# Ledger of designs, part 296: VH-VL binders against q9h9l3

Target 1, 176 residues: q9h9l3
Amino acid sequence: PRKMVAIDCEMVGTGPKGHVSSLARCSIVNYNGDVLYDEYILPPCHIVDYRTRWSGIRKQHMVNATPFKIARGQILKILTGKIVVGHAIHNDFKALQYFHPKSLTRDTSHIPPLNRKADCPENATMSLKHLTKKLLNRDIQVGKSGHSSVEDAQATMELYKLVEVEWEEHLARNPP
Short names: E, the ipSAE of ESMFold2; O, the ipSAE of OpenDDE; V2, 0.75 times the mean of E and O plus 0.25 times the DockQ between their complexes.

## First folded at step 14 (VH-VL)

Design Gb3 (framework fv_fezakinumab; at its last look DockQ between E and O 0.09; V2 from the best seeds 0.00; counts 0 for: pae E 10.7 > 2, placed apart)
Fold by OpenDDE, look of step 14:
Structure Gb3 (fold): chain C 176 residues (1-176), chain A 120 residues (1-120), chain B 111 residues (1-111)
Amino acid sequence: as target 1 above (176 residues)
Amino acid sequence: QVQLVQSGAEVKKPGASVKVSCKASGYTFTDYYMHWVRQAPGQGLEWVGWIDPDSGGTFYAQKFEGRVTMTRDTSISTAYMELSRLRSDDTAVYYCARGSYSYGYEFDLWGRGTLVTVSS
Amino acid sequence: QAVLTQPPSVSGAPGQRVTISCTGSSSNIGADYDVHWYQQLPGTAPKLLIYDNSNRPSGVPDRFSGSKSGTSASLAITGLQAEDEADYYCQSYDSSLEAWVFGGGTQLTVL
């Protein structure tokens, strides 16, 4: 079977009003939760809003941040050929300006069996925080210091592992 | 065919506004940033700004801040650039240019340009 | 005038090698922003010639090459052909200006 990785990205606001979401951090973990990649990323445009309370990104993190194009190359190298797990992963791919093959993508925000296991409506979009609390009895994204993309990626992977067998069987019968 | 089709030439008086359109085809309009670059007659290229067709987010050169407005209509894959309070030195060919897949660093697709002439 | 400095003109005979320099500063090329090059034939829109310092888009002959070092970049054209007669522009990003910036352009004449 293909190797599986989980990804989570943090974005900052660029443009005059900070309405443009730009990648500022990316974390990738393997099946066991080991960190394969965790880098602050420098957007090509001036950062107007660090969105720190959400992103955890501060100005100091950008001092030695990896330029976007370089980071993107590094990240794509890791993702290529892998099954990529994420939560609302479309946003991560958008920030990366890269879209992984759908057949190799797993979005924990759209896995009915996962929601069912969490006693949530199967067709509802639940937050990573909620699912993590319900199914893993773990609190993530707490405090005012912002999210940890590593923590989020690890949680995402663990959540997926709970339904991996069932979901992979489903996908095999119903290829995306 | 992948292309950008721009609106026709415009003649405006000083103080007026001009709105140039750029229709994209042959690719997913929202997957690429759209830049605007102008070129005065016999002069070089000057970046005006960009828009993210997906979010509508914009980023303008400081020189044009307050005078330029970039918008898009995703339903028809069309980007617009409006420049107000026109003056003679705004006379130029205005190009729309697609940003690269990698966050729009380079411009890999160009429209044929729209001549905007500002004269009294 | 232009943030990036290019020679206003260069010339060469067919078959020769010519280079076009693009000099920036610590806030653009020197800040490790990539340099791109465009070819503009007379009466036409610019065309991407080199991206990310040294990469060629499909359709661009390998006789075109780009490089970057320090605060400067360079476009080299080997085996110069008549069809290469055009204006060439370098482009990068300037963090101080918060803008994409172009060179002033170089007019290449094939003798």
Scores: ipSAE 0.013, ipTM 0.598, lowest interface PAE 7.9, mean pLDDT 91
Fold by ESMFold2, look of step 14:
Parts: sequence; C-alpha cells; structure tokens
Structure Gb3 (fold): chain C 176 residues (1-176), chain A 120 residues (1-120), chain B 111 residues (1-111)
Amino acid sequence: as target 1 above (176 residues)
Amino acid sequence: QVQLVQSGAEVKKPGASVKVSCKASGYTFTDYYMHWVRQAPGQGLEWVGWIDPDSGGTFYAQKFEGRVTMTRDTSISTAYMELSRLRSDDTAVYYCARGSYSYGYEFDLWGRGTLVTVSS
Amino acid sequence: QAVLTQPPSVSGAPGQRVTISCTGSSSNIGADYDVHWYQQLPGTAPKLLIYDNSNRPSGVPDRFSGSKSGTSASLAITGLQAEDEADYYCQSYDSSLEAWVFGGGTQLTVL
C-alpha cells in the first residue's frame, strides 16, 4: 500500500569554477506519470555555469524560481514515506541534501533484471536514454536544448514498472 | 565565530549511560543536520548517526540501533547524544559534526570531541 | 576494519609530492558516491580538506588536490611542509551499510 513516485533533477554549476552541482529543477511524478511537482529552483549560491546543454536551465528560468530552502521543504514533504524511483538517484538526493531510506529507494541504474531485459550486462551502468530507447522504444533528451526532468521522471517510472513485480519480491527476500 | 562546543570528558562503568552535548553558535542551528562520529584511542573515525535539528528526526548506524538516542533543544541550539548499556569498547572520543548542507555528505564543522572512558 | 582502504602511513621530504590512496567498493565509491578528505592534526578534531572528490574549501592551500577514478580516490599534497604532518581520512557513503564510511587513516610524516 506504500505509494510510489519517480523523481528527476537538473543541476547547475556553482562554487569554484562552477564545479559544485546545485539543484535548479526538480520534477516528481506519481505511478501513473501524472506530475506532482515541477519547479525551477534558485540555488542559494551564485550560478557560475548553467550547464544549459545538459540541464536545460537558462538564466530566464531563475527569474521566478523557488528558493532552494522552500523548494526542498515542498519536495521532501512529497517524498517522505514513499517509495522513490530514480536513475542514478544518489545524485538527486545529494543535490537535495537529503537521504531517503534504502528500503524505500529504487535506482533504475542498478537493477540487474532491467539490464538483462535491455540485453546488457547485469552490472553495467546504462544511461536513462539508452534504457528508454531499448526497452520503451522511445527517444528522450532529444536535441541540444537540454533534458526535460518531467519526461525523464516519467520514463524512469515506466522502466521500473517493467521489473517492479520481480524486483519488489527480490527486495522482500533480501532486505537492505 | 562559527563553532560547536561539546561537554567535558566522562568516566563511566560498564552498563551505565552517557549523554554528550554539542552547542552550536554562529549559524542557524536548524538549517543543518548534526552528525555524531566517534574515534576509539589510536583508531579511525566511525559514524554513529544524525539528527535533523529542525524536525528532531534521527537516523542511526545499525551497530548503535537500540543503544543510542539523539535529541536536541532548539531554544539553546544544542544537540545531544545518549549512549546506553556502555561497554569497554565504547571508550572513544565522540565528535559532533555539521553537514555542509542539510543531510550533507561532507562534514564542514567539527566539535573538539568529548572523551568517554568506560572502565570498571 | 575500515570500509575504505588507505595505506597506514606515507612519508616525504619537505617540498616533495605525496599521494594518499583510498580504495572502496561497488557499494560506496563505485556506486558514484563522492569522496571527501579530512586532515586531523595531532590532538585536534578532523577538518574538511577536500569535498566532492576534488573541490577545496576556502582557506585550504591549492597544494592539496583530490581525484577519483573507478572505485578509488587519491589525495595529492605538493610542496610538502612540516605542518602537513597529520592523519588523513577519506570518507564516502555506503549504500549497503546505509552509513557514512571512513578510511582507516593515513599517517603522513614529513622527514
């Protein structure tokens, strides 16, 4: 009965030489892919590198963006108590300055049955774009305007559904 | 002067409890998770757990589950760690450390440590 | 037994370069968790030296640098000075243990 959501985040460069990754957009979808949250987020530090080619974040998006502390509170309220699905999800949690319980976390970059369905080595780390093309016959992250975190969160949820029954049963037998 | 000031050294017998305090100053106490890390004499660092001073929520390393309780008093910007049913191998310096951001992975501010000695 | 493996000691002469390794596994560094480094001078608390693999906090000299590759990380110290004599710890997060984990520490001796 535990509810499930998928999350995806986009980061910009802050700190020295723009090497620190700071949260600038977060999207959360429910099991059916409906958008529960989608906001541009203003980092508390000066943005050095928008990383637009990959992040899709531009200066204009920051004009009315939600301050990080407020956005984090809104996001964590949604995540608390839920199974959270993501791709390389530790990067998203790091950007949120948040740890979600392992027993409630699902990372599509580390699910051996999912890799096997994609005809990939079970321990390989495959990109979200690759898995989505292989398993859903869908192109995401198209063009040079950056990623859509809504589209990526939706794809992540659909990928998890392909292995949900098998993986949930595995986790029940092998509690983290 | 951003700092964490810890309570003084403690000597305890096996089976007793100890409560160590950590007072924050120079920053907003509730904006950052507080971690506890211990170091046995001549040994390395071991993470004990964290508390979110804003919510009071906690998370403990499995080794300490059932023996450790972390609390805080936001009115005096102070975090506490209580360790019960002490054993001789609990002898260590206990540090409080601030995460660089709420639930951060790096610890950017440390207390000076509190020596807890457990002996008969 | 430390989760992250560091050499117990390393030494160098003043002005030289030394490197301290930190070897993890697929549940920590190899799971794409960042590595942080701490310096602990004799009789003092640890101090953050490097964060997110390679970034220096303000006030840390640029002769300290870090890198990460695969399941391992490295701290480099150039222009070695007597004041660098300390213990150095690497740190990461381990998803299997659900814990912040440290290396066993490396004692640096300046000859």
Scores: ipSAE 0.007, ipTM 0.549, lowest interface PAE 10.7, mean pLDDT 88
ESMFold2 (binder alone), look of step 14: mean pLDDT 93; pTM 0.952

Design Gb4 (framework fv_fezakinumab; at its last look DockQ between E and O 0.80; V2 from the best seeds 0.00; counts 0 for: pae E 5.2 > 2)
Fold by OpenDDE, look of step 14:
Structure Gb4 (fold): chain C 176 residues (1-176), chain A 120 residues (1-120), chain B 111 residues (1-111)
Amino acid sequence: as target 1 above (176 residues)
Amino acid sequence: QVQLVQSGAEVKKPGASVKVSCKASGYTFTDYYMHWVRQAPGQGLEWVGWIDPDSGGTFYAQKFEGRVTMTRDTSISTAYMELSRLRSDDTAVYYCARGGYSYGYEFDLWGRGTLVTVSS
Amino acid sequence: QAVLTQPPSVSGAPGQRVTISCTGSSSNIGAGYDVHWYQQLPGTAPKLLIYDNSNRPSGVPDRFSGSKSGTSASLAITGLQAEDEADYYCQSYDSSLEAWVFGGGTQLTVL
């Protein structure tokens, strides 16, 4: 079977009004939760809003941040050919200007069995924080210091592992 | 009605530039990538590049790097493709096409195309 | 020169079944990227015919079907009709090129 990794990205606001979400951190973990990649990333445009409360990104993190183009290349090398697990992962791929095969993508925000296990509506979009609390009895994204993309990626992987067998069987029977 | 309306045909001289517009309606402009695809007369389809109308981010095919510029005006849900240093082999119908953000790599909505003729 | 390879032409009589092949490589179809098909009637823009290998958009008859296996895909048309005469293109994404790629197109003639 293909190797599996989980990804989580943090974005900052760029553009005239800071409405553009630009990649500022990316974390990738393997099946066991080991960190394969964790870098601060320098957007190509001026940062207007660090969104620190949510992103955890501060100005000092950008001092030695990896330029976007370089980081993107590094990240893509890791993702290529792997099953990539993420939560609302389309946002991560968008920030990366990257396209991963749908058949190799696992979005924990759209896995009905996962929601069912968490006593949530199967077709609802639940937050990573909520699912993690319900199913892993773990608090993530706490405080005002912002998110930890490593923590989020690890949580995402752990959540997926709870339904991996069932979901993979489902996908096998119902290929996209 | 969901549609893409493109600007009219263009006739240009070699070395000139052309800017084609594509106005989207019937859907949220910023929820989809806007791709540009061209087709030379009697030839197949060739992807030129895409723009993210939300961020303004672009990605061009290597073949067109340095010559193509894609922009958008979100206030009027319009995407633009400018191709400079035109050559005769740039003669083609240029299409804008909508592509999804998530997993939709297909182009589910197409403009009617804009013929750009480059001739001396 | 197209990244995806299609036969340049296929033909069939009304009511017959025809198939159009689309051969890719390990960096596109073989990499797991989905294949999409477009129909282009003469003098018109391409129209999405099949997406994600085998799905039909609304309005596309069930006479059209798509499949994917390995590094190749196939479009099948059953009950061929005169109106099916058109050019057909397969499309995918190539990770090595970081580009959307098309087949060279197949001209379908209904005899």
Scores: ipSAE 0.854, ipTM 0.928, lowest interface PAE 0.6, mean pLDDT 95
Fold by ESMFold2, look of step 14:
Structure Gb4 (fold): chain C 176 residues (1-176), chain A 120 residues (1-120), chain B 111 residues (1-111)
Amino acid sequence: as target 1 above (176 residues)
Amino acid sequence: QVQLVQSGAEVKKPGASVKVSCKASGYTFTDYYMHWVRQAPGQGLEWVGWIDPDSGGTFYAQKFEGRVTMTRDTSISTAYMELSRLRSDDTAVYYCARGGYSYGYEFDLWGRGTLVTVSS
Amino acid sequence: QAVLTQPPSVSGAPGQRVTISCTGSSSNIGAGYDVHWYQQLPGTAPKLLIYDNSNRPSGVPDRFSGSKSGTSASLAITGLQAEDEADYYCQSYDSSLEAWVFGGGTQLTVL
């Protein structure tokens, strides 16, 4: 069986009016939730808005952050050949300028059985915070100090495990 | 009606530049990558690069790096491709093509193409 | 050197079955990336024919089908019709090139 990892990224605002999302932190955990990668990343462009209340990123984190090009290479080496689990994962891949195989991608924001377990509409896009509270009885992303990408990646893997058998069987019958 | 409307044919001399436009209608322009693909007369399809209309970020095939610039104007839902230092083997039909929304790698919507002829 | 390899031409009589192969490598089809097929009628832009290996967009007849195995893909056309005379291209993504890649194209002739 293929190895499985979960990823979560935090972004800061770059570009005009800080509206462009640029990668500033990435965390990757294995199937058991052990941290494989957790680095602050320096975007190649000037940071206009740290978005700290959501991202948890502060100016201090950027002082010794890994440059984007180097960090991207490290991250992609970890992801290559693996099933990658994330939440709204297209945003993470976009921030990485990366395209992972569709058949090896799992997005917990769009798994109907997971929504069903949470008593939510099957095709609704559900937030990680909501799913984690309902299904794991945990509060994540608490307060205004920002998200923890390690915490979020771990929660994402735990959520996927709740439906893993059913969903992997579904995908085998209905290849993406 | 979902469509991509491209600018008209161009005739250029070697060493010149050309800028082709592609106007999107009937869908949310910023939700999809825009790709450029060219086809020399009697030849196959060749990917040139993409632009993300949301961020303005671009990525170019290695062959075109340094000669191609892709831009967009979100206020008029229009993407642009400029190719500089033209030579005769740049003679081709240049297509814009919409990339799939959610991890889609297919090109599900194509412009009719813009013929660029480079001749002495 | 096309990254994906297709036969340059194939032919068949009306009503017959034709297949077109598309051979890739471990950095594209073999890495799990899907294969998409385009039909290009003379003088027209390409049109999406098959996506995600085997799915038909609305309006594409069920006599067109696709499959993928290992590092290769195949397009099959049954009940061949004169209107099927066209060029056919396979397409995928290559992670080592970080690029969208096409096959060299296959010219289908209906005899």
Scores: ipSAE 0.200, ipTM 0.733, lowest interface PAE 5.2, mean pLDDT 90
ESMFold2 (binder alone), look of step 14: mean pLDDT 94; pTM 0.956

Design Gb5 (framework fv_fezakinumab; at its last look DockQ between E and O 0.88; V2 from the best seeds 0.00; counts 0 for: pae E 3.6 > 2)
Fold by ESMFold2, look of step 14:
Structure Gb5 (fold): chain C 176 residues (1-176), chain A 120 residues (1-120), chain B 111 residues (1-111)
Amino acid sequence: as target 1 above (176 residues)
Amino acid sequence: QVQLVQSGAEVKKPGASVKVSCKASGYTFTDYYMHWVRQAPGQGLEWVGWIDPNSGGTFYAQKFEGRVTMTRDTSISTAYMELSRLRSDDTAVYYCARGDYTYGYEFDLWGRGTLVTVSS
Amino acid sequence: QAVLTQPPSVSGAPGQRVTISCTGSSSNIGAGYDVHWYQQLPGTAPKLLIYDNSNRPSGVPDRFSGSKSGTSASLAITGLQAEDEADYYCQSYDYSLEAWVFGGGTQLTVL
């Protein structure tokens, strides 16, 4: 069977007025929550807005950060051929300039059985913070230091495990 | 009416550059990636690259890296592809095609194509 | 050489069924990437016919169907009509090339 990983990314603002979201940190964990990758990443263009309140990224993190092209290569080697779990995961793939197969993608923001388990409307898009609090009895993204992409990736994997058997069976019956 | 309207045919000499335009109408230009695909006379389809009109980010097929530049002007919903140092084997119809990078990767809307002829 | 392999031509009589194969590799279809199909009528731009292996856009009749298995895909056309005479291309993504890749195209002739 295919191995499974979870990913989470943090972005900074680049381009005019910092409106473009560029990858500045990426964390990947395995099925058991062990960290496979966790690096600060230097965008190819100037950072206009570190977005530190949300991203946790400061200019000190960029001093020795891995250049985007190098980091992307490392990350893609880990993701290729695996089932990849994330929350609103298409934003992470867009920041990586990467196209992962739909059949190997699991997005915890769009899994109706997971919403049902949280007593939420099945078609609602729920935040990772909300789902984690309701289903794992944990508070993540606490305080003013920004998000931890390791913590978020680990939470995402644990959430998927709650519905894994049911959802994998659903996907096997309902391809594309 | 949802459509992509491309600039007219071009005739160029070897070594020149060409810039093809593709104007989007009837949909939100920045919601979709724009791809460029070419087709030499009597031949199949060949992918050239994409641009994300929202960020301006681009990605080019390895064969074209260093010769192609894709840009856009969001104020007029127009994408551009410029190919430099033209050769006779660059003679082709150049299509723009809309692709949804976020949700699906099919090309669901195509321009009518721009014939670029590289003579001599 | 096209990355995805299609037969160069196929033919059938009106009302019959034909299939068009699309063979890839472990770096594209075999890696789980979806297959899309395009119809190109003579003198026109390609048009999306099938997406995500088996889905039909609005306006495409149900006599067109698609499937994917392993490293290959197939387009089936039933109830052949003269208007189906066109070139057909399959498309997928190849992660090693980091590129959208097309089949070489199949010319369908309705006898």
Scores: ipSAE 0.397, ipTM 0.805, lowest interface PAE 3.6, mean pLDDT 91
Fold by OpenDDE, look of step 14:
Structure Gb5 (fold): chain C 176 residues (1-176), chain A 120 residues (1-120), chain B 111 residues (1-111)
Amino acid sequence: as target 1 above (176 residues)
Amino acid sequence: QVQLVQSGAEVKKPGASVKVSCKASGYTFTDYYMHWVRQAPGQGLEWVGWIDPNSGGTFYAQKFEGRVTMTRDTSISTAYMELSRLRSDDTAVYYCARGDYTYGYEFDLWGRGTLVTVSS
Amino acid sequence: QAVLTQPPSVSGAPGQRVTISCTGSSSNIGAGYDVHWYQQLPGTAPKLLIYDNSNRPSGVPDRFSGSKSGTSASLAITGLQAEDEADYYCQSYDYSLEAWVFGGGTQLTVL
């Protein structure tokens, strides 16, 4: 069986108007929730908007942040060959300029059995916060200090574990 | 209609540069990567690189790193590929192709191609 | 030279079944990356024929089918027709090269 990891990234705003989402933090946890990677990342472009309220990123976090290219290499090394779990994970991969095999990707924002378990419409896109509260009875992304990508990654992994057996069986019968 | 319209054929001398344009219509330009693929006469397809029209981020094949520049103008939904220091073996039809980054990586929309001829 | 290996040519008579193989490696098809197929009619741009190993875009007849196993993929064409004469390319992604990779292309001739 392949190893499984969960990933969550925080983005800041770059570009002329800060509308470009650039990777500023990445957290990766293993199946047990142990942190494998958690680094602040320095975007290649000037940060216009730290989006601190959501990202939790502050200017001080960028002082010793890992340059994007270096961080990307470290992250890819961890992800390669593994089943990667994330929430709306396409955003994380996009920020990483990375392509992970679809067959090895698990997006908790698009798992009907997970939504069903949470008494949500199966085809709806529910937030990580909502699913975590509903299914794990845990509050994440609270306060005004921004998100914790480690916390989010751990929550994502735990959510997936709730439906892992069912979903993996489904995927086996219906390969993407 | 969803389509990619490319600029016309180019004839260049070795050492020169060429800039090919690709105008997108019928869909949201910034929702897809724009890939560039070339095909030498009688040869197969070769991926050159991609640009994210939303961010302007690019990723080039190693073979073309340092010699290719991809840009975009979102105001006119147009992507550009510039190849410098042209050589005879750069003679090819250059295609722009739309690629998804969300749920599929296939190139589901192609331009008609732009012939670039490099000859002394 | 191409990262993915295809036979340079295949042929068949109308109505027959032909298959085109696409052989990759552990860094692309074998790594779990999906295989896509393109049809290129003479003098035209490539057209997406099969995506994600076995799915057909709208407008593609069901006589075209794709499959993937291990490090290889295959395109099958049943009920071969004259208009199927074209070049066919498989495509995947190679994580070691960090590049989209194509097969060398297969020229299909309808006899």
Scores: ipSAE 0.894, ipTM 0.938, lowest interface PAE 0.5, mean pLDDT 95
ESMFold2 (binder alone), look of step 14: mean pLDDT 94; pTM 0.956

Design Gb6 (framework fv_fezakinumab; at its last look DockQ between E and O 0.86; V2 from the best seeds 0.00; counts 0 for: pae E 4.4 > 2)
Fold by OpenDDE, look of step 14:
Structure Gb6 (fold): chain C 176 residues (1-176), chain A 120 residues (1-120), chain B 111 residues (1-111)
Amino acid sequence: as target 1 above (176 residues)
Amino acid sequence: QVQLVQSGAEVKKPGASVKVSCKASGYTFTDYYMHWVRQAPGQGLEWVGWIDPDSGGTFYAQKFEGRVTMTRDTSISTAYMELSRLRSDDTAVYYCARGDYSYGWEFDLWGRGTLVTVSS
Amino acid sequence: QAVLTQPPSVSGAPGQRVTISCTGSSSNIGAGYDVHWYQQLPGTAPKLLIYDNSNRPSGVPDRFSGSKSGTSASLAITGLQAEDEADYYCQSYDSSLEAWVFGGGTQLTVL
């Protein structure tokens, strides 16, 4: 079967008012949760808002950060040909200016069986934090130090694994 | 009404530049990528590039890199495509078309096109 | 020249069924990227006809259908009508080129 990876990205604010979300960290883990990629990334534009409370990104992380173009190439190389799992993953792909085949994409924010398992409405959009707590009995994104994209990617993969069999069967019967 | 309104036809000399505009209405401008596609007379469709109106990020087809510049003005929901160092083979109808980046990548909305004629 | 290959022309009589093929490669259709189809009436801009291989936008009659298999896609038109006379383009994404790619277009003539 095709290899599977999970991705999570952290963004900072760029642009005149810091309203533009720019990639500042990307983490990719394999099916077992092993880290395949975890790099701070330097946006092409000046950072106006590090959004540290949420992103966990600080100015010091940008000192030796990988330039966006280089990082993008590294990330794409890892993702190509794989089933990519993420939460609200369209935001990650947007930040990467990347398009992954929809048939090879798994968005844990849009998997009804996962929500059902968490006693949530099937068509609701639940946060990664909530699903992780409910289904994995694990607290993520705690504290004031910001998110850990590695932790989030691992949680995303573990969540998907809970419904993998059912969902893959569903997709096989109903190709996107 | 959801629509894309493009600027009028242009006639240019070889070596000149042309800037085509595309004004969006009826939807949130920044929620969709804006693609540019051209079609030479009697020929097929050719993708030129896209701009993310939200970030201003662009991605051009290799064929046009260094010669095309895509910009946007979010205050007026308008995208621009500028093509420089024009050649006769740049003669084409240039279309803007919106594309979703979230759930569908198809170009579901097109402008009526802008004819750019390059002739000596 | 076009990354996706289409027959340059197809024809059919009213009421007949016609099919337009779109042949790609391992870097686009074969890579799992979806195929979209556009109809372009003479002197007009392209119009989305089929998206995500087989879905019809609102307003597109069910006599239009799309399918994808392997590295190829196909557009089928049943109950051919005079107003179907147009150019049809398939579209996908090519990962090697990092570009949206179109077929060369197929001119459909209704006899």
Scores: ipSAE 0.835, ipTM 0.924, lowest interface PAE 0.6, mean pLDDT 95
Fold by ESMFold2, look of step 14:
Structure Gb6 (fold): chain C 176 residues (1-176), chain A 120 residues (1-120), chain B 111 residues (1-111)
Amino acid sequence: as target 1 above (176 residues)
Amino acid sequence: QVQLVQSGAEVKKPGASVKVSCKASGYTFTDYYMHWVRQAPGQGLEWVGWIDPDSGGTFYAQKFEGRVTMTRDTSISTAYMELSRLRSDDTAVYYCARGDYSYGWEFDLWGRGTLVTVSS
Amino acid sequence: QAVLTQPPSVSGAPGQRVTISCTGSSSNIGAGYDVHWYQQLPGTAPKLLIYDNSNRPSGVPDRFSGSKSGTSASLAITGLQAEDEADYYCQSYDSSLEAWVFGGGTQLTVL
């Protein structure tokens, strides 16, 4: 049977005026929330804006960070063949320059039963912070020091578990 | 209209370089991956690589690594593919094609192709 | 050798049903990657015909259908028309190559 993992990434600004998002941290947890991977990653381009208020990334994190090409190889090895859960996960895959099978991808920002459980419109895109507070009674992304991708990946997995049986059955009847 | 407009045909000698352009219109250029696919005369389709116009990130098929460079200019919604050290077997029609990770992995919009002829 | 295998040619009479196979492996179709089909009329760019195994873009007639099972996919054309004479390509993604892969193409002839 297929194993399931959750992923979350943090980005920094590269390119002109720091407007391009480049991967600077990635965390992966297993079904039980145990950390399988958590590394700071050095983008292949000059960092213009660390975006620290949101990303939690600081210059000192980059000093010994794993180069992007190496980190990508490590991450893809973990993801291959698994069901991968994330929140707005397209952005994570884009930052990884990676294409995961649609049938093995679960995006907690686009699961109608999960929105319904949170008393939100089924087609709305809800933030991870909001869903986590509403459905798990947890505060994540607290303070001004930026997000923790470990904390966010763990929250994402727990959110998926709330609808896992219903959603997996739906997908089995309605293959993408 | 949603379209991809490619630069005109090129004739090159072996060892030269060629740069093909692909201008997008009618949609948000940076929201979609741009792929390049070639087709030698009488042959099938061969994927060359992709560029993410948002980040500028690229990935090339192993066969082309070291000879191909893909770039873009977001201010004019244009993607470019440059192939260097041309050989006779690089003679092909080169297509740009739009792909989108979020909506599947299909190429739903194609340019008309640019014929590149490499001859002695 | 081709990563996805298609018959080089297939033929049928007007009104008949024809089927074009696309055989992959555990690193592409068998890994869960969807199959897409393209129609290429002579002298033109490919056109998306079927996506995500069985879905039709707007404007593609319902006589075109697709399916996927195991490591293989199939394109079926019913009610064959003269205008269906074209080359047909299947496409998927291969995770070991990290590449889009096409079948070798199938030339359809309407007799």
Scores: ipSAE 0.283, ipTM 0.765, lowest interface PAE 4.4, mean pLDDT 90
ESMFold2 (binder alone), look of step 14: mean pLDDT 94; pTM 0.953

